# Designs tried in a protein design chat: VH-VL binders against o29789. Part 12

Target 1, 134 residues: o29789
Amino acid sequence: MDEKTLAKMIEAVNKHMPEKTRSLAEMLKEKDPTIRAKDGNEYYIEKRELEFIAQHVDELDWPRFRIPVILEMNDIGGERVIYVRDKLHAEFIKRAFGFDRVLNGILTLYMYELPQIRRKLRTASQVIFRISLK
Short names: E, the ipSAE of ESMFold2; O, the ipSAE of OpenDDE; V2, 0.75 times the mean of E and O plus 0.25 times the DockQ between their complexes.

## First folded at step 5 (VH-VL)

Design V12 (framework fv_refanezumab)
Fold by ESMFold2-Fast, scan of step 5:
Structure V12 (fold): chain C 134 residues (1-134), chain A 121 residues (1-121), chain B 112 residues (1-112)
Amino acid sequence: as target 1 above (134 residues)
Amino acid sequence: QVQLVQSGSELKKPGASVKVSCKASGYTFTSYWMNWVRQAPGQGLEWMGWINTYTGEPTYADDFTGRFVFSLDTSVSTAYLQISSLKAEDTAVYYCAREDFDWLYDAFDIWGQGTLVTVSS
Amino acid sequence: DIVMTQSPDSLAVSLGERATINCKSSQSVLYSMDNKNYLAWYQQKPGQPPKLLIYWASTRESGVPDRFSGSGSGTDFTLTISSLQAEDVAVYYCQQYYDYLTFGQGTKLEIK
């Protein structure tokens, strides 16, 4: 994609999730971004999904989006990662993002956690949209 | 028809235990959190805590630790509230209420009809 | 915990007139990232469970008559019933769902 388009996507991400969006914005600049899971394996993050999230961040209700996808919460690099393993959460993700298909994977959404929303956000503090093993 | 149906009223003596049920129908049980709310006679609503219907993990408000246990039987789409060592102060209507996991909805849209628990000698 | 305080404790209003109920939170329930107030209103008629009327401070639940409206932001919220009907006799509760959950003490609405 051209530099102007990428700059606009980074701006949209930073607008919605200022504290954690720097990490997400930097990942958008990488050719083949990966993340290390608790099991010690590296997972490729589909860059097109990060780009889709950045493009549509203004259309999403981020605090609510994160709550239903908790299956297993792990810490990766100081961030908590939610692993989606069943059809229930796949249906939620299809509904939220309009995707026809959702594969098993890891969801991590980089988001600032406010102490005053602890009940809602504690169990989903860090979510990447989707990761799969290559 | 989406509904939550609770078990019938209970009359118990101090020191006994009670188990209230809340049976869900008309929706996917594990797609909504289940909350418990207490209302003493003539008093307001008091949130007791919630249980994640997918993981089975309960969370209790500070006033409801110890004697109160939230549990599930997902095979019959039912949530349970157990109160041990009953005291007169536990006399109340107990409600279950569902809370949507989904980003479109966060409030308690469906409630059970309530279960009156009376604790007296 | 966020403390929710309603006023008045009870209110008598004539049929067809406007009823106004207030709710104050001890801390803001506005989330700056999504600009939403995590505040709901419930109606409880005698002998019945509570019924959701309003969420997000001002969004009316499906099936709720348009005479019910919610307003306010941050710490100060209002539920308005524009033209009171006989079936509106109830206790009304506000609830924050920003940090855990807490209810106001309730406002009893009676026909004058």
Scores: ipSAE 0.000, ipTM 0.545, lowest interface PAE 11.5, mean pLDDT 71

Design V13 (framework fv_refanezumab)
Fold by ESMFold2-Fast, scan of step 5:
Structure V13 (fold): chain C 134 residues (1-134), chain A 121 residues (1-121), chain B 112 residues (1-112)
Amino acid sequence: as target 1 above (134 residues)
Amino acid sequence: QVQLVQSGSELKKPGASVKVSCKASGYTFTSYAMNWVRQAPGQGLEWMGWINTYTGEPTYADDFTGRFVFSLDTSVSTAYLQISSLKAEDTAVYYCAREDFDWFYDAFDIWGQGTLVTVSS
Amino acid sequence: DIVMTQSPDSLAVSLGERATINCKSSQSVLYSFDNKNYLAWYQQKPGQPPKLLIYWASTRESGVPDRFSGSGSGTDFTLTISSLQAEDVAVYYCQQYYDTPTFGQGTKLEIK
C-alpha cells in the first residue's frame, strides 16, 4: 500500500465515523492520560502499549483529533523510537485529517520519524501503519 | 550537479531480456524515490511504478507486474529496470525519474536521458 | 486510475503570442485537507526527456521562465505561455499525483 492510498483510507474512515462521542472527562477516566499541547500544533496524546491515541475534544462533546505521527520502520529492527516533529505532524494532519473532524472512539496511527530518515522511508503497509478503531 | 545517467540503447529479439541502468549523482541516492516511466514511439508518457531507494521495496503499476523488475545497487547509486520475455509492444524509451519522497507522491523533478529498447524480429 | 485528458492534441501559435493548453482530470485532484492540487506540467522537446515546469498546479519550478504559468483547481487546469518563443516548441504533458501517477496524452505546440 502506498502513502497516498493510506491517506485516502484514513479520510474515508473519518468521513464514516459516528458523529457523536462521549465527553473528554468520561474518556479520560478510563485511561491514564498524557495530554500535551504545543503552540501552533495542539494535540492530546495517550500512550497505550506502544500505540498513541491523540484526540482533541471541543465544547460540543465531539472529539477533534490531531495526531502525533510515529512511523515504525521494520528494517530498523522494529525498535520503538518515539520522535514527534511538529512540521511533519502539521503536514500529515493537513493531508489526512481536517481540524474539525468528528471521531467516535479512538483513532491510533502508528508512525515515527527520525530527522535523518524522514525523507528516506516511503513504504506504507498495513503492518507499519496501524489504524486501530473501536 | 544533480543528474541521472541511463545506459545505452538496446536492440533485442522477442523473448530476450534486457536490463536498463540509471545512475544517480549529485545528491543522496536514498533520500529520493526512483520512478520508471515508459514512452512508446510517438506516444505519451506511462508511469510504470517506483522503488523505495532506502528500503529497496518496489511498487508496480497494474500493467507492469510479472515481467518487470525494479532493483537497486545503493553502493553505486544505481537503479535498474529488468524486462523479461520481451514483446514487440515493449519497444519504447524507458526513463528513470526522481521524486522527493516523504509521505506522499510528488512531481518528478529530475529525469534520466532515456534508454531506447527496440524489440524486433 | 484517474484519467487525464488534454486539449487540444496539437496547437500552432505565432511567435510572441499567447499559448493555452488545457488539462482535465476524471476526478478532483484537490486534496481537501491541504488545499493543494496534485497536478504537474512537463515540457518535452524532441529527443529530450521531460522537464518539470509546474507543480502544485501553479508553482513554477526553479529556473523556469516567468512566461510559463499554471492555473486551475479540482478537475480543470490550464498551462499558459504568455509570449511564445522558438525554444518553446515541445510536447506538453499534465500529470496528476493525487493517486498513482497518470499523465495526459500530451499537447504538441508548434510555431505558425
Scores: ipSAE 0.000, ipTM 0.535, lowest interface PAE 13.2, mean pLDDT 69

Design V14 (framework fv_refanezumab)
Fold by ESMFold2-Fast, scan of step 5:
Structure V14 (fold): chain C 134 residues (1-134), chain A 121 residues (1-121), chain B 112 residues (1-112)
Amino acid sequence: as target 1 above (134 residues)
Amino acid sequence: QVQLVQSGSELKKPGASVKVSCKASGYTFTSYAMNWVRQAPGQGLEWMGWINTYTGEPYYADDFTGRFVFSLDTSVSTAYLQISSLKAEDTAVYYCAREDFGWLYDAFDIWGQGTLVTVSS
Amino acid sequence: DIVMTQSPDSLAVSLGERATINCKSSQSVLYSYDNKNYLAWYQQKPGQPPKLLIYWASTRESGVPDRFSGSGSGTDFTLTISSLQAEDVAVYYCQQYYDYPTFGQGTKLEIK
């Protein structure tokens, strides 16, 4: 993953998240991501997917949609870890009806489907992305 | 038990409209998306689109924009397909099929029995 | 638009023999994050709606006999009926649900 892309995502978190969430992001930077992975779902994400999200993160109304992104910068086995609290957001970003429609897909699904999906995923685990640093 | 029951066959003239119903029972209607699938005589299956049973928002595949309307009556757990300005090429069996409404697409586990719509003079 | 192509268009198999139906997708339907193939198989008998047999390429739907099995990954998939029975005469369809759903053209299975 590119360092500038990660820095941009950290800036987005700091800009759009509550004080408590920024404090948690700082705490997670000091923790072994493996410890967090025990209780979460592990996903492998390609650099291009993350770069697309980072390029468009400012286009999303993060405060309105309240989709927190917490960045953990730890390298394990050639992978960088990003913690995403909202499992729904992670899945929508990854799947979102194709890359040319990912923003519109996320906005549409969040606006029209998120309440129903949250009811189904009330016990959603923490989500940890493992990014290949090849 | 879980089932989808559709309305009976229709014989229509070109230019008429038709409204097909699909009544769900045995499950929470708003927890599953409803899909519509068409099958012309002797042909394969063609996906038409889906409707969000919680919000009422439809999505239409590109070939099914304009004359086709998906709607709901959640008070009676029923989905509807309306076709306006019927053409001979609309002659087909129309199926409703439910899909588990996770954040991802899924297979169609329960299907209605189908409604034959015949458009001829 | 993911195009699904089945082969053969029709197949005749003797009772008790193995039937094999193939399905190819124009692009991969394997999702890397969950390592699942978003592919289903349906059975349709004359005058009846399709019935789900297999989902995620290889998982049998509840109540489906174990003689039905699905295999494959990415773009190449197979439905196998290990020992054909008379009640298995039907048209079989593969379907991808990785993107907006598309179906194969169908394979008609008949007794030889």
Scores: ipSAE 0.000, ipTM 0.528, lowest interface PAE 14.4, mean pLDDT 70

Design V15 (framework fv_refanezumab)
Fold by ESMFold2-Fast, scan of step 5:
Structure V15 (fold): chain C 134 residues (1-134), chain A 121 residues (1-121), chain B 112 residues (1-112)
Amino acid sequence: as target 1 above (134 residues)
Amino acid sequence: QVQLVQSGSELKKPGASVKVSCKASGYTFTSYAMNWVRQAPGQGLEWMGWINTYTGYPTYADDFTGRFVFSLDTSVSTAYLQISSLKAEDTAVYYCAREDFDWLFDAFDIWGQGTLVTVSS
Amino acid sequence: DIVMTQSPDSLAVSLGERATINCKSSQSVLYSIDNKNYLAWYQQKPGQPPKLLIYWASTRESGVPDRFSGSGSGTDFTLTISSLQAEDVAVYYCQQYYDYPTFGQGTKLEIK
């Protein structure tokens, strides 16, 4: 896709994601004191919140932006390298979702799809994640 | 409120099979992983594996492949452990234990009371 | 797999005195992404299932008395009971959940 389309997609996601993800996730879940882990003002990304984020991306009529379809993760030495389909998709995830949300999204979705990857990741004593063009 | 209740003790002969149940109550069954832990008489705790209650996919520790089968009946919030071709060394208390399994691993916060399986001729 | 080794195998401590149990992992159980130690402590009394005492190396489970505390990071961990009570007689196990879960061999705590 082109830069103008990418800019519009980023605008749409940023405009609607907090309202739809945060408000709906809070409404659909029972009150849980662990929803917000205050470690540097970071929030724990829960499975249901991530699933809603993935569904929201699909609703934008851009199936190529689905996390399970556009992203893969491999272990290369001491690094977990996150590959994306192309440069524009890398720009989209970096700017629209932020590194923390994208990383938690990839880890959570892979843990539900591939439990062996979850165990394998935590075997590594030190893991550095990098988002890379593939 | 939150409980895991296991089936009663079993006395079996070598070569028989046994199926232990673990019934969950007081929480959403599919939101927590179910782990199985074995404890031989006078010995420590040994992790056998886990089953993803959302997907039904079981993962076994290396020492528990082959004769051991984890399964679920989500309609009654129950996990099962089946052991086939029983051997004397299978004599142990078998525990089920729940784990919050989102993107973070967690400790086992709720345990069943244990099921004693005795294998003797 | 990660091997968990406890010391001592058994100890006897007088009522009201401090008990200290050590646990060592063959690999670090500190996860670089969340900076947490994936280490738990359990108490098991005869004929009962294990009971969770401490998770994330130092966080006390709800309902556990404050005389129980966990400390350490990486590969070396300690469970401390500051003032031993009669009901604390049990076997104590450390567990890592960084990878496939493994338990220490247990430490039997008795009253002197």
Scores: ipSAE 0.000, ipTM 0.534, lowest interface PAE 13.5, mean pLDDT 70

Design V16 (framework fv_refanezumab)
Fold by ESMFold2-Fast, scan of step 5:
Structure V16 (fold): chain C 134 residues (1-134), chain A 121 residues (1-121), chain B 112 residues (1-112)
Amino acid sequence: as target 1 above (134 residues)
Amino acid sequence: QVQLVQSGSELKKPGASVKVSCKASGYTFTSYAMNWVRQAPGQGLEWMGWINTYTGEPTYADDFTGRFVFSLDTSVSTAYLQISSLKAEDTAVYYCAREDFPWLYDAFDIWGQGTLVTVSS
Amino acid sequence: DIVMTQSPDSLAVSLGERATINCKSSQSVLYSFDNKNYLAWYQQKPGQPPKLLIYWASTRESGVPDRFSGSGSGTDFTLTISSLQAEDVAVYYCQQYYDYPTFGQGTKLEIK
């Protein structure tokens, strides 16, 4: 992903991101960074993943970089999948982390598959969320 | 001035192949998904599938697997639809239509003018 | 596969009168998580490609006259033209994008 495209994605994410997002700079200050999901539970994010992102994002862009909510979903045949908040989050995660990234044993869903899974579920109540992303 | 400009009409015999082009201008090609929609004479609209313009990955509706191929040439901001082993039932106007890339599976805001493909002996 | 059914198949309305077109989906196109209806309306004039009028069931596309409005939720949707003008003669299609996109069969709108 080139720098101009990444900057555009960061701006798009910030503009259209749901209220519950957090900056990379703020999360890097925390010992055990968490995201509070819509269901009220807190989800842990591995700090080394945030540090990896920080190494690849220009320091001038850190205030603009927002961490999307990545949740475990445990209702698909025993496989763990990453559920993202919306289509824009899914696209950003795919571009920021890469298509083949495995986050602590959690499979990363590709953008074209994630929207299909969301639509197939047909309600948010069919998604079972877990506490840890670690 | 965002535009999608398609290739001209085609008259083909059954069993032949056709390749329809859709050239984008006025926007960043890889920032928007491209969809294909068919309309048989006097009939309604039928979604055929889409292609991710960033990755090149196509997705086909169930009725459009096998004989239909979506592809890209990003160097000229062009999407292609190829139909092999043409049948009379393939006679239709074929449209390309763009969709906001970050928000996949949204409404289609810009459409090509359509390409009439006629299959007759 | 979500089936979209429009009614009526054709409609004749006098200039300045209200036109109402209905669209029903075989399954709900309301996604509970984001509370959006994944439903669009298009206008198609003879020899032209479809033109987007409404998306998210009720949001009017930029440049579309305010006489066009969309309403409804879940499985039942309506496109309303409050005061019909001559240039509104066209076939109108509803489309769901909750799953793989599907279109209604179209409603032909004519001047009486």
Scores: ipSAE 0.000, ipTM 0.532, lowest interface PAE 14.6, mean pLDDT 72

Design V17 (framework fv_refanezumab; at its last look DockQ between E and O 0.06; V2 from the best seeds 0.00; counts 0 for: pae E 6.0 > 2, off the site)
Fold by OpenDDE, look of step 6:
Structure V17 (fold): chain C 134 residues (1-134), chain A 121 residues (1-121), chain B 112 residues (1-112)
Amino acid sequence: as target 1 above (134 residues)
Amino acid sequence: QVQLVQSGSELKKPGASVKVSCKASGYTFTSYYMNWVRQAPGQGLEWMGWINTYTGEPTYADDFTGRFVFSLDTSVSTAYLQISSLKAEDTAVYYCAREDFDWEYDAFDIWGQGTLVTVSS
Amino acid sequence: DIVMTQSPDSLAVSLGERATINCKSSQSVLYSNDNKNYLAWYQQKPGQPPKLLIYWASTRESGVPDRFSGSGSGTDFTLTISSLQAEDVAVYYCQQYYDYWTFGQGTKLEIK
């Protein structure tokens, strides 16, 4: 499989990813905030989820806090884990959920911890699948 | 020497497609985001978006969704910008610029030399 | 989106004199967690790509002459060239990287 094909596969798998993230600040100002995904669909973000995030993020950071919260699926030694690479996302996750495990400098969640986050952030978080292009 | 070298100038007709390349050398390609910046003739700089060179995930600015596609070939440390359905308004110099993955240095410290894309009937 | 506005649009300064370019952001680019201003200045000469001069509002990029300095915080920033040299003729851009990236419209600096 060539790299181009692999890249296309990644795009297909992650088609639900947003074309562009939006700031927490701007989305909190909207009655029915949405995110446009790569698949061309527009998905509504639950306002209550944004409010939940806002409760755990300093107001001054709202412009920098990007929605959705990205939860990156990775396989490490045959074990699947979730990376939270964004620093503000990581701090939020630590504050809101108490997860603070850091592996290789990245906040890392186990699969059994993921549902706790996904239940609270059903629409405001997205799980993506990473495939190494190396 | 750390550098980004872009492909040569392009002359295209409206409706055609173009693919600009940006080859990195002198550093670890997959340790930096690759950003794309457009500059129309005599105009300012416009950030187009970036691609994560490690994951391959692209992110596009609002004005650059749909016809613009970021891609990679990590085996040759190269990032690509593809523009489809070219319009006259797409005439510009396109730059690639790297950004460190660590958020301690988010400015664009290394730039390609730019690629002029001219769209004309 | 954060809008960056530079002033003036064009500036003519005599050799050896001080050049001052201002940049305003539509919202603060000071990040509370690290107390850094996510603001950069670039220099672009004709036919060349932009060159990074200043980042974090006031930190000079490696190799940038001491005559270049950046100041300001929050929403108001200034690029100063203490003694204009002939090679400083260029268009200068401010850029915020607090919320994605946006550039000012540019300031054309010429010799008077």
Scores: ipSAE 0.023, ipTM 0.702, lowest interface PAE 3.6, mean pLDDT 90
Fold by ESMFold2-Fast, scan of step 5:
Structure V17 (fold): chain C 134 residues (1-134), chain A 121 residues (1-121), chain B 112 residues (1-112)
Amino acid sequence: as target 1 above (134 residues)
Amino acid sequence: QVQLVQSGSELKKPGASVKVSCKASGYTFTSYYMNWVRQAPGQGLEWMGWINTYTGEPTYADDFTGRFVFSLDTSVSTAYLQISSLKAEDTAVYYCAREDFDWEYDAFDIWGQGTLVTVSS
Amino acid sequence: DIVMTQSPDSLAVSLGERATINCKSSQSVLYSNDNKNYLAWYQQKPGQPPKLLIYWASTRESGVPDRFSGSGSGTDFTLTISSLQAEDVAVYYCQQYYDYWTFGQGTKLEIK
């Protein structure tokens, strides 16, 4: 069972991973901004969420911080959960998007193919979707 | 240009504490991790851990969890290593070394000159 | 932890001759997704901090002379100095950065 649960979580993470990083400025110009995921589907992102992130960039060390865009992963146990690397970003993401929990384990399972590459948790463990300042 | 400058050598008695500084210049301090590396006299290099300069969160290697504290003062672009309850076996040169946030490579490209900490009665 | 083992512990080479230093990892440091070896080489001269020479097993750091080259993949790596110069007297360390960071024990290079 543990193997089936692990496979399901890996599939869910891989399914929702973005193909490319997008600019916040370009997305804010679109009526209905989207991110194209690896499964080939386009996921709509609430424009209000992007506007909220833009309003709070001064709480994040701008301009070096790449603003995360997150997608809800409700098919993992039915909860609105996301994995992030550090406590400051985790609390911001939780507050900004109303997540109940932020789980480190989800991205760790994604890295299961190469569990010996733990150093990549520092980069890969950032939010699932990333967008750039430009 | 880009450099890390550490504080001067220290001579301490067992049981004392020491705080080593590492001041960065020539680059954006909070865009690179800071690593600490120790070298006992005549011995090789030993990685101690890192600190995220953006968040202030430290991570320690297993041998360096109890008496060792990594901290920052971002207003002056400085990282600190504090060692409490000093022991003779802590005698070593302590280096700070920067590491990119995976923008080009994860090797330690810039190092401080080292701080010799000697612990003797 | 990945254990890094260097050989030999010390090496004496005549000026102008080739020096070869080996490094072995206890497990592969080749990442299949980017096809890169997470292996670096450092030079440490007496009284100085280590200096990065090579990263990604074979990429020479800016400013490092052409006589230094790195080779190998997976678990077996080599640092070569094609024509030893007097200023190359130092201790050389390999480092894996595949799973955190661990250093080899070092190889001391001296002139005969």
Scores: ipSAE 0.000, ipTM 0.534, lowest interface PAE 13.1, mean pLDDT 73
Fold by ESMFold2, look of step 6:
Structure V17 (fold): chain C 134 residues (1-134), chain A 121 residues (1-121), chain B 112 residues (1-112)
Amino acid sequence: as target 1 above (134 residues)
Amino acid sequence: QVQLVQSGSELKKPGASVKVSCKASGYTFTSYYMNWVRQAPGQGLEWMGWINTYTGEPTYADDFTGRFVFSLDTSVSTAYLQISSLKAEDTAVYYCAREDFDWEYDAFDIWGQGTLVTVSS
Amino acid sequence: DIVMTQSPDSLAVSLGERATINCKSSQSVLYSNDNKNYLAWYQQKPGQPPKLLIYWASTRESGVPDRFSGSGSGTDFTLTISSLQAEDVAVYYCQQYYDYWTFGQGTKLEIK
């Protein structure tokens, strides 16, 4: 992993963690939905991304589906992997992108799978970064 | 050093097919997405799409669905562009371009030398 | 799609003078999450592939001479060559990479 990629990951985690998540059902009703980050700023979630999520999530689950979709970066033995820990998020990722790899009971993505998700969910997903100690 | 070396120019008749190769060297092929860019004679640059070099999964720009197929042979660090049912309008230089393997979009830092495909009757 | 429009289409500038090329996007390419403009500039000399000059609107790629600079934000961007040299004769393209990739139509730079 190069220095540019690591810097982007750390920056995204540090500045834009949501103060509160919001439900997909609630945000779909809004014209210009936003998420308030812990830095106090409001960030727009593009409506087309919410609609894409809605296409791949059972409507009964929309009230419980939290925005943003959380992608947790981990380092395991020198390899970067992404965990999708939220059950509804994991099922969505499986349905929308076809990724269904489970490691230790958690949907697990490799770095090379991340861009396909992030580019489709630029505003509606959030990478969080966990630095493991040796 | 870090290079993308493309196959030589092609002269084809309408209705034929062509397969352009793009061989990478000097870096880990599967760590960087590969993009294809078209440039018709005397015209500007036109992004055609990209391929995930680890999974082989392509994404095509809207105007390049159908007759254009991206593929890989990772054992020889090579990406391919195949164009079927060639038309005169397909006459262009085709470039491969490296994008950093990133969870966001990035600029193209390394380009192949280009492959001229000429389609004439 | 984000449409990129360059001006002028062609430009003739005297050796040693300043050249200015403008690029406008149909929507903002400034990403609020990182406060960066996802805008690049490329140089293409005759018979050669494009070469990356500037990324993030104003960051010079390694090995690119100091006379090349990028500026602007949001929807309006400028490439400036502060003192034109003979080797700078080329077509210049802006590119957005905020949402996929689109290129401007190109600006041909010639010596007057």
Scores: ipSAE 0.159, ipTM 0.726, lowest interface PAE 5.6, mean pLDDT 87
ESMFold2 (binder alone), look of step 6: mean pLDDT 92; pTM 0.942
ESMFold2, look of step 8: ipSAE 0.070; ipTM 0.700
ESMFold2 (binder alone), look of step 8: mean pLDDT 92; pTM 0.942
OpenDDE, look of step 8: ipSAE 0.021; ipTM 0.687

